# Miniprotein binders against Catabolic L-serine/threonine dehydratase (CHA1), part 11

Target 1, 359 residues: Catabolic L-serine/threonine dehydratase (CHA1), of Saccharomyces cerevisiae (p25379)
Amino acid sequence: SIVYNKTPLLRQFFPGKASAQFFLKYECLQPSGSFKSRGIGNLIMKSAIRIQKDGKRSPQVFASSGGNAGFAAATACQRLSLPCTVVVPTATKKRMVDKIRNTGAQVIVSGAYWKEADTFLKTNVMNKIDSQVIEPIYVHPFDNPDIWEGHSSMIDEIVQDLKSQHISVNKVKGIVCSVGGGGLYNGIIQGLERYGLADRIPIVGVETNGCHVFNTSLKIGQPVQFKKITSIATSLGTAVISNQTFEYARKYNTRSVVIEDKDVIETCLKYTHQFNMVIEPACGAALHLGYNTKILENALGSKLAADDIVIIIACGGSSNTIKDLEEALDSMRKKDTPVIEVADNFIFPEKNIVNLKSA
Below, E stands for the ipSAE of ESMFold2; O stands for the ipSAE of OpenDDE; V2 stands for 0.75 times the mean of E and O plus 0.25 times the DockQ between their complexes.

## First folded at step 3 (miniprotein)

Design f4 (from t7f with T17K R19V E27L V31F E34L F38Y)
Fold by ESMFold2-Fast, scan of step 3:
Structure f4 (fold): chain B 359 residues (1-359), chain A 94 residues (1-94)
Amino acid sequence: as target 1 above (359 residues)
Amino acid sequence: MKVTIEIRVEKDGVTYKFVIEVDSLELARKFIELVLKYLKELGADEVEIRVRTPDEETARKIAELIKKLAEEAGFKDVTIEWKGNEVIVRAKKE
């Protein structure tokens, strides 16, 4: 596809004695540097084709993320020759603003956090377009069925690559992926459903402490909203998960792991040193389980045999530099205290069934 | 039942603070059991649960329930404070 690449599925040999066979799905090799090229690219391409076929208006793309989602939208628009406007919060790093602008996209800086930037996009940018001439394509960072559909394409590739390597899918004992809003997780589930594997292959969703909305929602048995995100893994820092993510997690064999920021940063730096690839904390969270099989085995509820296969989604991303990670690690050693706040107004339904079967 | 959750992670330990407004003892029990199970998995060193109820009688019953559940979850040092229709329970895993 013009908007995303087929990425390799390659054996990863983590240092030390291996308890299982690890394979990484190299989503960091996507055009935008992350798996988001698949989902966001799919949304943009499908929408643009429909608008072009209608022939009455011209498509323009609008996004409100200064992170991987905004960069993926801008990258897809560059490849499709579509106008793109990205609104980013005031705290967005200059490096990310420059990366987005270098695709040819217009970048507007507004709002203290994502919700304010998104409101500005809708009220001051999208609401001002000539709706007779322009049909807007709005890109949410994760919560859209076309985005999940796009991400599901990685399972097609995984199944095909296992087959081409003469590896039985029955040997796959788990898929490890990072969870922010759940778009990646939803895509993986949908891909597995397509092959009749969703009830067989458990997914281990990984979050960092301070943005673990998914874990908290599963443990409480109801979706929750974090008012404050305190983790360095800002790519995972959404206030809520999609409703579909919560539904899938309760339906299928889903495990949830929360890792401390310090451990994730150390993993990112270790991976950079050992494999010559810079990864951001969100990606490092999933890779941490490859370095620490005891955590993975505890999450799965069983020991892994040497011939068992675990697939880790190397989701990519460009939120942090090595210098950013080193500075964050030093800051943590000074005993900084994060505060995690869940929504002030949470009403627990009287007839709600608390079910942790999938967690 | 209205629930407000505040989670504080500190370098010398992990402290979780819950503010719960309840009028049903059954719902309070289910919620508290779930919360304490979650805290155990996160390695909580200290928990503070603040409960607001319609009356002191309900507050007293809930305070006793929280103390029992906290002790069953492995918290040894349990302190309870009453303030009208509000109960504050603090438990340490020391």
Scores: ipSAE 0.000, ipTM 0.326, lowest interface PAE 11.3, mean pLDDT 82

Design f5 (from t7f with R19I E21Y K30E V31L E34M; at its last look DockQ between E and O 0.26; V2 from the best seeds 0.00; counts 0 for: pae E 11.0 > 1.5, pTM O .765 < .8)
Fold by OpenDDE base, look of step 4:
Structure f5 (fold): chain B 359 residues (1-359), chain A 94 residues (1-94)
Amino acid sequence: as target 1 above (359 residues)
Amino acid sequence: MKVTIEIRVEKDGVTYTFIIYVDSLEEARELIEMVLKFLKELGADEVEIRVRTPDEETARKIAELIKKLAEEAGFKDVTIEWKGNEVIVRAKKE
């Protein structure tokens, strides 16, 4: 594909007693450094092709995330030679702003948090376009069927790679992924459904404490919205999950695990030092279950055999450096939980987003 | 009928605030019951539930319901504060 790469599925050996065979899907090798290239790339490409075929208006892309979603939109537009405007919150790190801008995208800094940035995008940017000449492509960070469809391509690749390696899919006893808004999860489910595997391969959705909207929604039995997120995993920092995520989780009895920020950061650092690959806390949350098989087995409700396979989606991300992780860990030790205000990688749905400042 | 339920929970020094939207009294009952069960399992010592309703009568009914359900869930100190069409219920395990 023009907008995403086929990523490797590689066996990984975690320290300790081998309880299962772990395979990692390395989505950090995507053009934007995260799985967002699949879904957001698909949305943009599909929309652009449609608009171009109509021949009446020119496509332009609009996004409101200073995290992996905004960077994925900008990266896809760079590859497709499309004009892109990204509105980012004021809290967005300069490094991320520059990274998005360096794709050729127009970057506007506005709003204290994603909802304000998104409101600005809609009211002050998109509303000012000449609609007779320009057809806008609005990019939500996770809540769009075309995004889910794009993400589902990773399952096609996984199935193909297992087949090419002569590994029976029946050996796969679980897929571990991080859950923010649920876009990745929805894609995984849809991919599994295409192969009749959604009922056979349980998903373990991992969140961090303080942004565990998925976990809370499952326990309450209804989608909830957090007013405030306190997790350092800002890329998981959505106050809501998609309705589709909740429906799928109920249908397929998806498991939910919540990990402490400290444990996630420690895992991030451990993995970074061991494998020389910097990972974001969102990615670290999923990888944490590779280092802590007991947590995984508890979530699955069964022990894993040595020949069982667990696939962990290494979702990637571009928001964190080693220094950011080290500083975060140091701050946690000093009881001052530095809210690494990283720009929201996951964005609030339009329905009555509670002002995060009022909590 | 559009009812907004805001729940504030303190756990391990962290305050969590989340909201639920319901469109009927029956749905509100079911959700409140599930929330209280969840909070009990979470080991929350103190819970604040803010309910915004379209009218004061609905607010009163929901407040009474929350109080009853909280008491049934093992909360001993349940206070209700009315602020127009907003009701604030505070429940403590002690």
Scores: ipSAE 0.035, ipTM 0.489, lowest interface PAE 3.4, mean pLDDT 85
Fold by ESMFold2, look of step 4:
Structure f5 (fold): chain B 359 residues (1-359), chain A 94 residues (1-94)
Amino acid sequence: as target 1 above (359 residues)
Amino acid sequence: MKVTIEIRVEKDGVTYTFIIYVDSLEEARELIEMVLKFLKELGADEVEIRVRTPDEETARKIAELIKKLAEEAGFKDVTIEWKGNEVIVRAKKE
């Protein structure tokens, strides 16, 4: 596809004793440096084709993320020759602003955090377009079926690569992925469903402590919202998961693991040193299970045989430098306070969502 | 009836705060039960529950409900303290 690449599935040998064979899916090779190219690219391409076939209005793309989602939207638009406007929060690092601008997208800096940037995008940018001439394509970072569909292409590639390597899919005992808003996870489930594998291959969803919305939602038995994110894994730092993510996890009994920020950052730095690839905390959280197979076996509920295969989605990302990770590790001392709001019926009720001071 | 219930728990240096907004005693019961089940699974040793209401009659009803639900969830030494415009219910595992 013009908006995303087929990426390699390669064996990864972690130092120390390993009880299983690990394969990594290298999403850092996507046009935007992360898996986000698949889903966000698919949403934009399908929407633009539909709008252009109608012939009534011109497509324009609007995103509100200063991270991997916004960069993926801008990258896809560059490849599709579409106008793109990205509103980013004021805290967005200059490096990311420059990367988004270098695609040819318009970047507007506004809002102290994502929700304010998104409100500005909708109210002050999208609301001012001539809707008789322009049909806007709004890019949600994760909660859209076309995004999940795009991510699901990863499973087509995995199945094809296993076949070409003469590896039975029955040897795959787990897929490890990080969970933010759940878009990647939803795509993996949808891909597995296409091959009749969703009931057969368990997924281990990985989060960091302080933004572990998926884990908390599963434990409570309904979706929750975090009002305060206290993890350094900013690419996992969504306050909610999609309802679809919760439903899939209940249906397929998905396993959940929460890793401490310190362990994740150490894994990122270790992997960079050993394999010359700079890894974001979100990716490092998943890779941590390759370095520590006991955590993985505990989550799966069984020991792994030497010929068992575990696939780790190396989700990529381009938000961090080595300096950022080293500074974060030096600063790591204590946990902060999460603030959790509870949804009572698997739908996020408005009456149960109000900003409140914590601790 | 507009009630704000703040449930605060500290575990392993992390403070969890649950904010519950309810319009009825039935909603309060359902949400509090759900959170208390989570806190029992978390292994919380003690819980602090703060209730803010527009009137003292509602505060009394909610406080007695919370005490009942905490005792049913297996918490001991459940106490109720009145503090101006709020009621504080404290419970300990033992």
Scores: ipSAE 0.000, ipTM 0.450, lowest interface PAE 11.0, mean pLDDT 83
Fold by ESMFold2-Fast, scan of step 3:
Structure f5 (fold): chain B 359 residues (1-359), chain A 94 residues (1-94)
Amino acid sequence: as target 1 above (359 residues)
Amino acid sequence: MKVTIEIRVEKDGVTYTFIIYVDSLEEARELIEMVLKFLKELGADEVEIRVRTPDEETARKIAELIKKLAEEAGFKDVTIEWKGNEVIVRAKKE
């Protein structure tokens, strides 16, 4: 596909004694650097083909996200030669704005948070297009059936890759993925449904503390809305999950794990150093379960055998630099770690004083 | 009929706030019972629950239910504040 890549499914060896066989689905290798190329690309391509075939109007793409979703929309539009306008909140980092603009997309900065940026897009941008010549394609960050359908293509690839290596899908004990609004989770479920695996393979959805809308919704027994996110994993920081996500979680074998920001950042930096790949906190949250098998086993409700397979979706993303993560970790460590006070008045007995020369 | 329930939770130094919308008093009662289970399992250090209803009498009844819920969950310092059709219940664990 022009808008997304087939990504590898590769064996991943986490440090320590392996309790199971881990495979990563490398969505970080997508054109936009994240799995969102699949879903958002699918929405844009399907809509553009339909509009162009109809021939009455020209397609234009509109998105409201300064994060991975906005970048995925802009990247797809660059590849399809479609006009693209992205509205981003005022707090969006210059690096992300520049990244989106470099695709050729128009970027408008408006609103204090996503909802205000989205309202501006709809009322001040999309409402003012010439509806006789332009048919708009609106891109939500996660809540659209064509987006979920696009994400489901990763299961087709996983099944194909396992088959080509003569690995039985019966060995897959679980799939681990990060959950924000649930678009990725919905796609995984839909892909599993296509192969008759949704009732057999549990999904472990991972969130960070402070943006755990999915976990809270499951525990309360109905969808909830978070008023503010407090986690560094801003890519997971949606106020709500899709209604479909809650319905799928009730229907299928779904587990939920919440991890602390500090642990996630440590995992991101550890993974960068060990495997030469930069990942953002949302991606690190899922990968953390590969480093910490006890958390994964607790979530699954069973111990993993050496021949069991666990697939982790390395979802990617470009929201943070290594420098951002190092600074955040340093701040957290200074808060938690006691400072050892060094006494300037430590005196050696006079007869034992040694004159030291600096090296 | 609109009922909104806003819950602010503090646990191990982490604070988060979430809101739930329900369309009936029947749904509100069921939701409050689910929140009770959630708070007991979580072991929250402090909670603040804000309830907005169409009428003050209903808000009062819900506030008393939440107070009883918080006490049953082991919270010792429970206070109720009224402001029109909005009721705020605050509870601390020890």
Scores: ipSAE 0.281, ipTM 0.710, lowest interface PAE 3.8, mean pLDDT 85
ESMFold2 (binder alone), look of step 4: mean pLDDT 75; pTM 0.717

Design f6 (from t7f with T15V T17I R19E K30D V31M E34I F38W)
Fold by ESMFold2-Fast, scan of step 3:
Structure f6 (fold): chain B 359 residues (1-359), chain A 94 residues (1-94)
Amino acid sequence: as target 1 above (359 residues)
Amino acid sequence: MKVTIEIRVEKDGVVYIFEIEVDSLEEARDMIEIVLKWLKELGADEVEIRVRTPDEETARKIAELIKKLAEEAGFKDVTIEWKGNEVIVRAKKE
């Protein structure tokens, strides 16, 4: 596709005595540096094609994220030659603003946090367009069916790559992915549904302490809204998960793991040193389970055999530099904060077909 | 009927605040029971639960429910306060 790449699925050997075969889906190799190229690219491309076919108005793309979602939208627009406006909060790093502007997108800086930037986009930018000439394409960071559909394409590739390597998909005992708002998780479920695997392959959703909306929602049994996000993994820092994410977690085999910021940063730096790839905290959270099979086994509720396969989504991202990670870790070590590992497993029932009688 | 449950949790230096909205006293009871059990399992260092209700009578009923549920969950050092249509619960790890 013009908006996203087919990425490799490659065996990853983590240091230590691992009891399973790990494979990484390298979403960090996407055009925008993250899996978001798939979903956001799909939303933009499908919308633009529909608008252009209708022929009455011209498409323009609008997004309100200064993070990976905004960069993915800008990157897709560059590739599709579409006008793009991104509104980013005032605290957005100059590096991210420059990165987005370098695609050719217009960047407006407004609002103290995402909600204010999004309100500005809707009330001061989108509300001012000539609606007779322009049809807007609004890009939410995660909550849109076309976004989930786009992300589901990674499962097509995983299934194809396992087959081409003469590996049975029945050997896959879990897929590990980071969870923010749940767009990635939704896409993985939809991809698995397409291959009849959603009932067989559990998903381990990973969050960091301080932005663990998914974990808390699962434990409470109801979607919750966080009033404050305190984790360094800002790419996971959404106040809510999509309603579909909670519904899928109740329907399918889903596990939830929460990891401390210090452990995640150490994993990011370790991964950079050992494997020559810079990853942000959100990506490091999922990869942490490759370094720590006990946490993974606890989440799955069973021990892994040597011939079991676990796929980790190396989701990518560009929110942090190595310097940012080093500074964050130094700050934590200076405070002499205890290192805490949190691993809680939640098992929701498998897909259930109930015969409901409408009376 | 709208009941809003706001929970502030402090655990090992990390603070997070989240909110749950429910539409009945029975749903509020169920949610509070689940929240208290979860907080006990989490081993939170400091907790504040604030419940906002439509009226003072509902607030009093909620306060009585929280007292009973907290005792059943094994909490011994819990402060429960109500004023108008609001209930505030505080617990701190010894």
Scores: ipSAE 0.017, ipTM 0.573, lowest interface PAE 7.2, mean pLDDT 85

Design f7 (from t7f with R60E E64L K67I T79I E81Y K83E)
Fold by ESMFold2-Fast, scan of step 3:
Structure f7 (fold): chain B 359 residues (1-359), chain A 94 residues (1-94)
Amino acid sequence: as target 1 above (359 residues)
Amino acid sequence: MKVTIEIRVEKDGVTYTFRIEVDSLEEARKVIEEVLKFLKELGADEVEIRVRTPDEETAEKIALLIIKLAEEAGFKDVIIYWEGNEVIVRAKKE
């Protein structure tokens, strides 16, 4: 495909006790550096072909993301020679703005957070185009069926690669992926459905503490909304998951794991040192389970045999440099140093005296 | 009912952690309401409430109750994490 690459499925040897055979799907090798090239590329390409075949208007692409989604849209447009406008929030790092601009896309900085940037895109940019000449292609970061369809192509490749290596899919005991809004997860489910594997292969969805909307929604039994993201893994930072994600998780064998930011950053730096590849926290969250098989086994509810296969989606992303990760870790270490730990006794005036104490 | 309170004083703030063990939803309601009222009186900016419950159904109901009460007490950012029979709610004003 012009908008995404077939990526390798390679066995990875994590240090320590080998409880299973790990294979990584290297989505970090996509044109935009993340799996989003598949889904966003599919949405853009399908829409552009439809518009161009109709012949009445010219396609133009509009996205509102300073992260991996915006970069994926801009990268796809560069490859397809389509005009692209990306609106990014004011806090977007200059490095990300420059990356998007370097594709040839126009970047407009507006809004304090994603929803404000998205509103600006719709009301001040898209609503001002000449609708007789231009048909807009709006790119959501994750919530669109064509995006999920595009992501599902990675399962086709996984199945083909296992078959080419004479490995039975019956040996696959789990797929591990990071969950933000659920677009990746939806694509994986749809790909598994196509091969009759969705009822057999469990998916372990990983989030970081502070952006764990998926975990909270599953535990509560209803979709929830977060008002603010407090995790360093901003690529997972969405206020809600897609409705389809909640429906799929209820229907299929889905497990949910939440990892602390500090552990994820340490994993990113360790992975960089061990494998010479820089990964952002969202990607590191999934890879953390390759380094910590006990967490994975607990999530699956079963022990893994040495010949069992677990596939981890190395989803990629370009939100952080090694320097960013080191600075984040240093900042967290400084915050973690306790100044005082105190045990207190509390008296509730409306009740009998209650002594509440901790060591 | 068992309640334990930990206070961690950091350079830029004070974090209150309440560890609560309850046998019923009704018991949880009473304790959580009192805890949140107390924290509102103190002007706490960030709080962590941990509740151990007898079963998953009770844990789910307690989580929903804590979310509602924390929002009513002025906490804007509420996140929930739990494993087994322990519900952990972290709430922050801002």
Scores: ipSAE 0.000, ipTM 0.162, lowest interface PAE 18.5, mean pLDDT 82

Design f8 (from t7f with E64F K67L T79V E81I K83E)
Fold by ESMFold2-Fast, scan of step 3:
Structure f8 (fold): chain B 359 residues (1-359), chain A 94 residues (1-94)
Amino acid sequence: as target 1 above (359 residues)
Amino acid sequence: MKVTIEIRVEKDGVTYTFRIEVDSLEEARKVIEEVLKFLKELGADEVEIRVRTPDEETARKIAFLILKLAEEAGFKDVVIIWEGNEVIVRAKKE
């Protein structure tokens, strides 16, 4: 496809003696650097084809996101030669604004947070187009059936790649993915439904503490709205999940895991050093379960055998540099309350970790 | 000096709360030791102990004291946190 790549499904050997076989779906290799190329690309392409076939108006794309969704929309428009306008909140990093502008998209900075930027897009940009000449394509960051359909294409590739390697899908004991608004999760479910696997393969949805709307919604038994997001994983920082996400989680075998910001940053830096790939916190959250199989086994409710397969979606993203991650970790260590474990080690807010047996 | 020890423990869906004030580190030691024995015998599901002290040095001493006493009482998975004049101890069943 012009808007997304077929990405590899590759065996990943995490350090230590793992009992299971891990495969990563390398969505970080998408044109926009994240899985969002699939879903947002699908929405834009399908809409543009429909509009062009109708022939009455020209398509133009409008998005309100300074993160991975906005960059995915701009990247798809660059590839399809479509006009694109992205409205981003005032706090959006210059690096992300520059990335979006470099695709050829127009970037307008407005609003203190996503909702204000989105309102500005609809009220001051889209409402003022010449509606006789232009038909707008509005891109939501996650909540649209065409976006979920696009994401579902990764399951087609996973099934085909396993078959090509003579690996039975019956050996897949779980799929691990990060959950923000739930668009990725919805796509995975829809892909599994297409192959009759949704009732068989559990999905482990991972969030970070402070943006765990999915976990809280499942525990409460109804979708909830967070008043504020306090996690460093801003790509997961949505106030709500899609209604479809909640419905799928109630219908299918879905597990929910919440991990701490400090653990995810450490995982991102560890992954960078071991595998030469910079990943943002949202991606690191899912990968953390590859490093910590006890958390994964607890979520699944069973121990993994040596020939069991677990697929982790390496969802990608470009929101953070290595420097950003190092600074975030340093900041957390400096403000952290000193922690003493009932063991022979003490963790202090200083950069040095002191082992009392060695000291 | 004043050291305030607040204990909240959950067992079989019932929450128990205790508050104890002591005037010395030696008195705090004896109270903490007895509390840990009680919690061990109760087999609590979740435990939080919050200790408020007059200064950071006293809080640090209390944190190390709790670590030592918890190990002696046979606790294996306890997190002890101190921040300013407070020490927080958390323990939870697997």
Scores: ipSAE 0.000, ipTM 0.245, lowest interface PAE 13.9, mean pLDDT 82

Design f9 (from t7f with R60L E64W K67L E81V)
Fold by ESMFold2-Fast, scan of step 3:
Structure f9 (fold): chain B 359 residues (1-359), chain A 94 residues (1-94)
Amino acid sequence: as target 1 above (359 residues)
Amino acid sequence: MKVTIEIRVEKDGVTYTFRIEVDSLEEARKVIEEVLKFLKELGADEVEIRVRTPDEETALKIAWLILKLAEEAGFKDVTIVWKGNEVIVRAKKE
């Protein structure tokens, strides 16, 4: 496809004694550096083809994300030769702004948070286009059926690669993926449905503490909204999950795991050192279960045999540099000292803390 | 079901602390709605609600219920902390 790559499914040998055979789906090798190329690329391509076939208007792409979603949209537009405008919040790092601009996309900086940037995009940019000449393609970071459909293509590749290596899909005991808004999870479920595997292969959805909307929604029994995201895994930092994500989790065999930021960052740095690949915290959260199989086994409710297969989605991302991760870890270590050195108040590492403030 | 109310009055400030033990989510809903109505009538600026439940799952559900009801009652700054089967909510008005 022009907008996404077929990525490898490769055996991963984690250090130490392994309880199972791990395979990584290398979504970090996508054109935008993340799995988002599949879903966002599919939305843009399908929409552009429909608009161009109609012939009445020209397509233009609009997105409001300074993270992986915005970069995926810009990358797809570069490949499809489509005009692209991305609105990013004021706190967006210069590095990310430059990456998006380097694709040829227009970048507008507006709003303190994603919601304000998105409102600006809709009211000050999209509402002012000449609607007789231009038909807009709006790119949500995760909540769109065409995005989920695009992500489902990774299951086609996984099934094909297992068959090509004479590996029975019956050996797959779980798929591990990170969950933000649930777009990736929805795509995985849809791919598994296509092969009649959704009721047989459990999905382990991983979040970090402070952005665990999925875990909290499942425990409460209804979708919830977080007003404040406190995790360093900013690419997982959505206030809500899609309604479809909750419905799929209720219907299928889904497990939910929450990992601490410190463990995730340590995993990212360890993976970089051991395998010469830089990964962001969202990706590190999923990979952590490969390094700590006891967490994975507890989530699955069973011990893994040596010939069992677990697939981890190495979802990718470009939000953090090695330096960013090292600085974050150093900051966390100072806060975690047994003696309160940095804060006047006692630092209480309470696992289930939510701090909410209304606007 | 058990409810204990502790009122501390200090230098033009009044803090209300409610200690609630419930056996079910439905019991909690009724009690918490009544507590928040009472606080709204009193014009309380700060409140702390402590709830003990049968298990962690129930505590989590109650924490989110309290959050929703507190915000509906006009409390803008809400902090929820839970530890096993106990949930603590601290809420402040403007």
Scores: ipSAE 0.000, ipTM 0.252, lowest interface PAE 16.1, mean pLDDT 81

